# VHH binders against Rho GTPase-activating protein gacQ (gacQ), part 3

Target 1, 189 residues: Rho GTPase-activating protein gacQ (gacQ), of Dictyostelium discoideum (Social amoeba) (q54sl6r67to255)
Amino acid sequence: GSLPFLFEEELPTILVQTIDYLQLFGLQTPGIFRENGSLASIQSYRSLYDNDKPVNFPPHEAHVVASLLKAYLRELKVPLCTFEHYDMFIACESIADEKVKVELLKKVIAHLPPFNRKVMKYIFSFLQKVVENSNVNKMTPDALSIVFLPTILRPQANTDLEILQFTVEDSKSTKTLMSSILLNYDEIF

## First folded at step 21 (VHH; from w1 with D31S)

Design w4
Fold by ESMFold2, fold request of step 25:
Structure w4 (fold): chain B 189 residues (1-189), chain A 126 residues (1-126)
Amino acid sequence: as target 1 above (189 residues)
Amino acid sequence: EVQLVESGGGLVQPGGSLRLSCAASGFNFESSYAIHWVRRAPGKGEELVARIYPYSGSTYYADSVKGRFTISADISKNTAYLQMNSLRVEDTAVYYCARGYDEIYGDSTYSIFDHWGQGTLVTVSS
């Protein structure tokens, strides 16, 4: 069960449908994006999208829908941040001066393929709403950097185990990168 | 500085009970992090025993301990507990408290840990 590529000029259906759902039903959910929904449910929805079938999410499935969104992004053959820009994003984390880091992030994101940048803008606009509700959902920018960033930024790997290994290693070197983007959204996008 | 300190280990007979504690500092349980209990038996690898997300209350138990062990958390004390009942010889292990979260990759769930305690020894012997 592979998900489709990000080569369409329109936003992918799964992206819009999952984010629309989460804006309505997920912003107050404790641990959204960190806690998992049922694996069986996630795979069932993945199968529907893979076969281009209609999907309607019932109420009270925020963890399933959040997990599905993360799975969609993680399973793109080329990650949203691309393999070729991976090292540049990692280098931004090492910059101690936050203003300098944000200026470099802005430049790196501006050099992404235009469609990728459009999708990032859409996703991060939504994630700002998640952060705005962090008093209830407990998903701070740092928490999202840990659990969400690996879905869009990774080096090339061949197996889920290799991806997990890179995720663990990357959590030491990318722990604040998403928070810098989220807190400076208007400057970057 | 995040720290996890386990306590409550000891020697018990089969069928007995023991309560482990994991006192946390450097972060609050009013967060989205999970607390895991992981054990390492002599000559064996690591086994995830139980996990709780203290804020949401969500729990997980390994099949080997379901019905016998109970994980809980007291947010006001910033402490997690593992109540271990009906202990068996095969429960003998060093028990570690670990902070992290569970994640799905492909068709499997994995636990990811960023901080570990020093462990507390539990020995179940006649």
Scores: ipSAE 0.651, ipTM 0.849, lowest interface PAE 1.4, mean pLDDT 89
Fold by OpenDDE, fold request of step 25:
Structure w4 (fold): chain B 189 residues (1-189), chain A 126 residues (1-126)
Amino acid sequence: as target 1 above (189 residues)
Amino acid sequence: EVQLVESGGGLVQPGGSLRLSCAASGFNFESSYAIHWVRRAPGKGEELVARIYPYSGSTYYADSVKGRFTISADISKNTAYLQMNSLRVEDTAVYYCARGYDEIYGDSTYSIFDHWGQGTLVTVSS
């Protein structure tokens, strides 16, 4: 299935396949997660997943697959970090002491639904690899905080326009969260 | 501090050409950011004209300028350009360069900007 369920034990196929692909072809792609893939291609793949059809990504579609992953996460009815915990994540941003911030992040993430935490751990493990290749793909923690973090951490919104507005606002308020989580991955997860 | 400075605007006759420059400082064009040209005509809203990801050369053009305008970037100079040919009266506007990126929300693509230049006026008139 393409959609995660709170009590599912297995990771969604779309998540596993996109991340597996990106680990092979995306890590060395400049502008990964920043530059968009073809909307038509994204929609086509989404349709396949929605209909439980087999998906095989050809080479050189890293931007499409990255965009597909972002779209999948963004389009979840409840974001990965949940609406309930959104304010707590934002509050972590304002903490000046990194140790205190990390401790709080650890607590917040620990209180996520178990499946969400599992998925988050899985994604951030991959994102660590992305950052390790930032010299080529340009995805620093700061860049990821802008183009990726909003896909999993967002407030409630009724329209895509509202989501966009929040994305712009959140980019100002969540500058260090991605870095803090990635750099302290083992402690947090 | 990130700064964008436009230049090259002016008065030109219909059918004429102008080349706008956007000199960037405070960040490197080798970053993942895109440079956008956005224009605002009198009495109208903002319109995305063109976009380039300098590191890859990936470009986007509005339908209204396709075939007439060319966006480019010189990484070594940290400067983006907009070559405007076959100018029309309706191209009259203040042209801004902006740093940002495009993002997909649903079935639409949106441009998100974090820094703007001061703008340069382009007037196309007989």
Scores: ipSAE 0.868, ipTM 0.932, lowest interface PAE 0.5, mean pLDDT 94
Fold by ESMFold2, fold request of step 25:
Structure w4 (fold): chain B 189 residues (1-189), chain A 126 residues (1-126)
Amino acid sequence: as target 1 above (189 residues)
Amino acid sequence: EVQLVESGGGLVQPGGSLRLSCAASGFNFESSYAIHWVRRAPGKGEELVARIYPYSGSTYYADSVKGRFTISADISKNTAYLQMNSLRVEDTAVYYCARGYDEIYGDSTYSIFDHWGQGTLVTVSS
């Protein structure tokens, strides 16, 4: 059910299953998306999905499931926001007028491949709930900009180390993008 | 604005104990940030010793210190601690407090740090 380039008409199974789980068990979890689950558990679930095997998440694995979702998005051959639009997303950060920034973000997102836009809409609808629960989970838009946004927005890289290097470098230039998209979800999507 | 100040280092004998403190300012431990203790021994690179997410209470210890060191945090004082017991000569190092988080890339876990303290020297010698 999942492809690296997101050519499917339906939402990928792993995306739906992880988000469904996190909506039930992850919204109140301290540090969700910032704290990691067990690498061994994450790898085991990745193998099941890779071999199209049934997956059933036990009730106490919110960190594993959140880590799995991030790994899935990070490992797409072309990131959700695409390489083509990367510079435009980064440029939005430098727009001082929030209304103009949101208008540009809406246009950039509207020009994504339709399936990518559909997946972004789905993910950001869920991330709104994460932020709405930040009084308990402590995951602000700033925290998500650091740990989640790099999984969907990145320049081309050849190694995990290069991806990490770009993630560190880009955190300063994307610090308000999550907030702008999340606070203006209805206008943008 | 974010500052981390280590204290509590010194000279101790093998088998002794020492407690390090990391006082934080510019952010609250009532957050999703992690606090790490990282050490640099003479002539060696950095070694992650222990990590705590103060809000959740989640901890991690390097195998080299398990059972001997305990990391903890006091949210009301915005301070993290490293209790070091059964100290050995190989524990001699400058100990740094660092803020950040752990992240998984591929098959590996990496610690990512955005702020560091200046360090406190721990010397274990007779």
Scores: ipSAE 0.672, ipTM 0.861, lowest interface PAE 1.4, mean pLDDT 88
Fold by OpenDDE, look of step 21:
Structure w4 (fold): chain B 189 residues (1-189), chain A 126 residues (1-126)
Amino acid sequence: as target 1 above (189 residues)
Amino acid sequence: EVQLVESGGGLVQPGGSLRLSCAASGFNFESSYAIHWVRRAPGKGEELVARIYPYSGSTYYADSVKGRFTISADISKNTAYLQMNSLRVEDTAVYYCARGYDEIYGDSTYSIFDHWGQGTLVTVSS
């Protein structure tokens, strides 16, 4: 399992190490965050982190590390964007005027817990680099809305199956949020 | 608009072979999407048969079809294929082509689909 909560301390080691690795080896990998790595490998690394063991990622495991990062974020008891703010994020999607949408997103994100906002800023800075390489890795903002956004934004659920169901439903309703946040990163954060 | 159209189904004897095709339009196989073959037998639920990421060639097979079925993709034709050899009576089903991707939840992998074809019937009977 992953850490159940984001503690208001330093950035989690797993977050820092996975993102550092992906910045070096993942940005040019086609299908990053869409194609999964070996489940066995992912579980092995999860076990190491759960037991505070040192972790060294070898080269050419970008899909494993990307999946590990998503798994960690998904397994949080409270998602990064919190259950409390879920409806507000979804409401932003339905706003036709981009300026109004961005202003509301800015407000919603500003009301997140300070540490959650810090982590989100850190992750989205990295995701900007992913999108900058979309010609090679094929991960556009729209693609990230589908395969990554559900890991940090989801409604209250009791089981993994329920989370899966919400992921399928939300993928239809949150198509533009990733783009709006990434394109207006400096204004929002 | 995204569309998937299956073809190649029919009646075949046990031990025979069939080749299914899935012609895709409205998106490019060079994208990061996966193509899945899913079958539904009469009175049974859906079963994932095989999956391919066309851009990389990465494939997955259900244990029930390993060694007998081969999934492939032609990017230039934007078409995926399922070569089915050594067919068995239990392979009888409607076979669907679906666009999506696989995701890990907990200790399991799940397939997430956003578009389906109409399906093609495969009947294996003596």
Scores: ipSAE 0.683, ipTM 0.850, lowest interface PAE 0.7, mean pLDDT 92
Fold by OpenDDE, fold request of step 25:
Structure w4 (fold): chain B 189 residues (1-189), chain A 126 residues (1-126)
Amino acid sequence: as target 1 above (189 residues)
Amino acid sequence: EVQLVESGGGLVQPGGSLRLSCAASGFNFESSYAIHWVRRAPGKGEELVARIYPYSGSTYYADSVKGRFTISADISKNTAYLQMNSLRVEDTAVYYCARGYDEIYGDSTYSIFDHWGQGTLVTVSS
């Protein structure tokens, strides 16, 4: 991925560095975003970022870095796809006509906060590359809909358990969204 | 249609061994899914026993079975296995294989499943 808007608010360092790393070392890693990295390692890196310490990822920690990225996104107070727009995203899932679905997705995404949209565009540009390498990393759009999409699209919840529950439920409700967005990236963004 | 079928359960004495099999169909082990063994003992809740990502061989074991149980997968047969050695009475349970994956929420790891087998009974008794 690239920085789509040079003159806007800068992307978070953790986002840029994790994605940059994963573009180099994650795209060819089987099970990327599916398998977890070491929790201790994830927490260690998170602590570094939280304290504005320099972070250097070694080449063999793709799962850790991927998990770190997911954790970061998941732990946002408001998900990238905001709570306000959650229902609209879910509504898109129910649309059978792909053209209509894409048009609605485009509208919904366009109505996200500008920074959120920027971040989403950045992330999905990267995810396209992930999918392009699905023959090796096994991350099909369907797989990503299960293991990644919930990190950026979730209903409002008060506890991790609730989030988990919704994640399980959402896996049923968001099966096609990832694919639709990825396959129509240029049109949507 | 995704299906998981367990086999290999039975009655065994303490210290004995059993090998459970989980034959999967409707998907291939080259996918990103994990296979989990989950057991339910009488009067107890579900307990994750072991997990494997067949494509990578990455495994997880519950502390209660570490060193005694071995999970494995044969991609060519689309079958996962649980070798249970040094069985204890407390290992008595219905053992299920399940398709899913593990995910981190906060400081905890959770297993998420989308398909289950019918289960196979393992009884460890003198």
Scores: ipSAE 0.862, ipTM 0.930, lowest interface PAE 0.5, mean pLDDT 93
Fold by OpenDDE, fold request of step 25:
Formats: sequence, C-alpha cells, structure tokens
Structure w4 (fold): chain B 189 residues (1-189), chain A 126 residues (1-126)
Amino acid sequence: as target 1 above (189 residues)
Amino acid sequence: EVQLVESGGGLVQPGGSLRLSCAASGFNFESSYAIHWVRRAPGKGEELVARIYPYSGSTYYADSVKGRFTISADISKNTAYLQMNSLRVEDTAVYYCARGYDEIYGDSTYSIFDHWGQGTLVTVSS
C-alpha cells in the first residue's frame, strides 16, 4: 500500500486503531516496539484490515499491535518520509548545531506531502508519550531511532532484504533525528 | 564501549552437557536489547541458536536445539548463559553471543546484531 497525498483524507484506520490501543496498553509495556509479536497474529490482523473487516484487539497484545503498526509503515510502497526527502533527513543528521538541525528538519517536514506530514505529526505525538514512559517501556529516543525510525525513513529499495540491509548497516546513522524531532515537536509541526 | 565475552567452551562427549557464559559490559541488561547465541559449524554458515530479552525473559530457540538448550540471563551480573544438554556431534561449532534484536520483514523474522563476542569453541566428540 501507499499513503495518499491529499490532506483532506482521513488517517488510515489501522494507524488510528493501533495507536489508540498502544496508548492504553503499550506505553507501560517493557520492550514495546523492540520485541515482536506473533507473526501469525500480525498477519491475521493485517488481513482483516486489508479486507476492511472490523478489528478488535484484546488486552495483552501490545507487542502484536506494535509490530503490526511497524509492519504497516514499513510495507508502504513509499515510506512516510518519502524517498525524495530521504537525503535531506540524512543531511540533518550530520548537522552539529541543534538549532540549525531543527530548522532544517522543520523545512524538510514542511515539504512532505500534506498527508504524510499529517500522519507523521500524528505518529510523533504518540511517540512522545512512548518516550515519556521510557522508564518502564525502555523506549528511549535512541531505542526508537533503531527500531522505529527505519519504518518511516529509508532509501529506495525494491526488496525486504534491501530494507533489512539498510537497517543493519545504517541504523546508527539516524540516531539523533528521532530525539531532535521529539524534543522539538511543537516547533517542527 | 560495548563488549561481549564468551566462556565455557570445550571438549565434551556426545550426550554430555556444557554451560556457556556471555559477560556483557558497556550496557545494562535492563535495556531493551536482546542477547543471541549464534554458532558457526565447520564448513557451515551462521545459525541462530537462541535469544533472550533479559528484562522480560522472553526466549527463542532454534528447532535444532529445542528441548536441549536453555538460554538465561542474570541481570545482576549482566551475564547471559547457554545451558547445553544432550549434546550431539552436530552441535560442534564456535559459539558467539551477540547483542541485538529480532525484527520482522515481510513474512520472515530476522536477527539484527550490533556487537559480537570473540566466540568460544564447543567440540562434541567421542
């Protein structure tokens, strides 16, 4: 699937429902977004969403739902941050001055398709809550840079293997971006 | 600096037991990282043996070692262990511990590592 670029469109149901669930059950879950849920469960839920069937998550499935969210984002034909803007995001990483970095991030994000920016704003609002609970869930900005950021920011790739290779080789190259965006959320969005 | 140091390898007869240790430094087992045991047998590629998230105790075992191997972690010692029972000749390999985590891509789960130990040799022979 791909994200629509029309600002007037509603947020994807899978995004809203997974994040709503995780706000209730995921924020206090150790290892959220680090540990995987059952692949079978993830695929089952994905199938339901793909077929526009109603989905109700039971309690105690935070890892499944978190994995579902990551999988959904990762499997977009075009990542949330887009291929076009990838290099600009990476360029932000190399900026030592935080103020300059934030200004550039703000510009880059402002140039995203309106819908992508809307989705990103929505996701990062949630991620702020995740980080606020890092004492329990262990999801520091650095951790999220490793396990979550690659789901929305990646270079052009044609296969899952290529995506994996990127994650393995370049996951360290974006460690400060997550923190910079989260800490300056109101300014950037 | 993150460091992993394996120990406990050696020569053992088939059916015997051995316990490997992985002493970690430079990070805390209370973090979200997992510890993996990976082995490389002569002439073969790397094989994931077992994985544990120390903070939760969540474990994974390869089918080849299920029921025979047990992975554990002592947070207070920042050390992971691999108890190997009922050892077989085919278990002969250099065993590495690695820090990382598992991730799903498509229909497959992959292990992603950022640090490795030096490895310890386990030889199972009559």
Scores: ipSAE 0.860, ipTM 0.930, lowest interface PAE 0.5, mean pLDDT 93

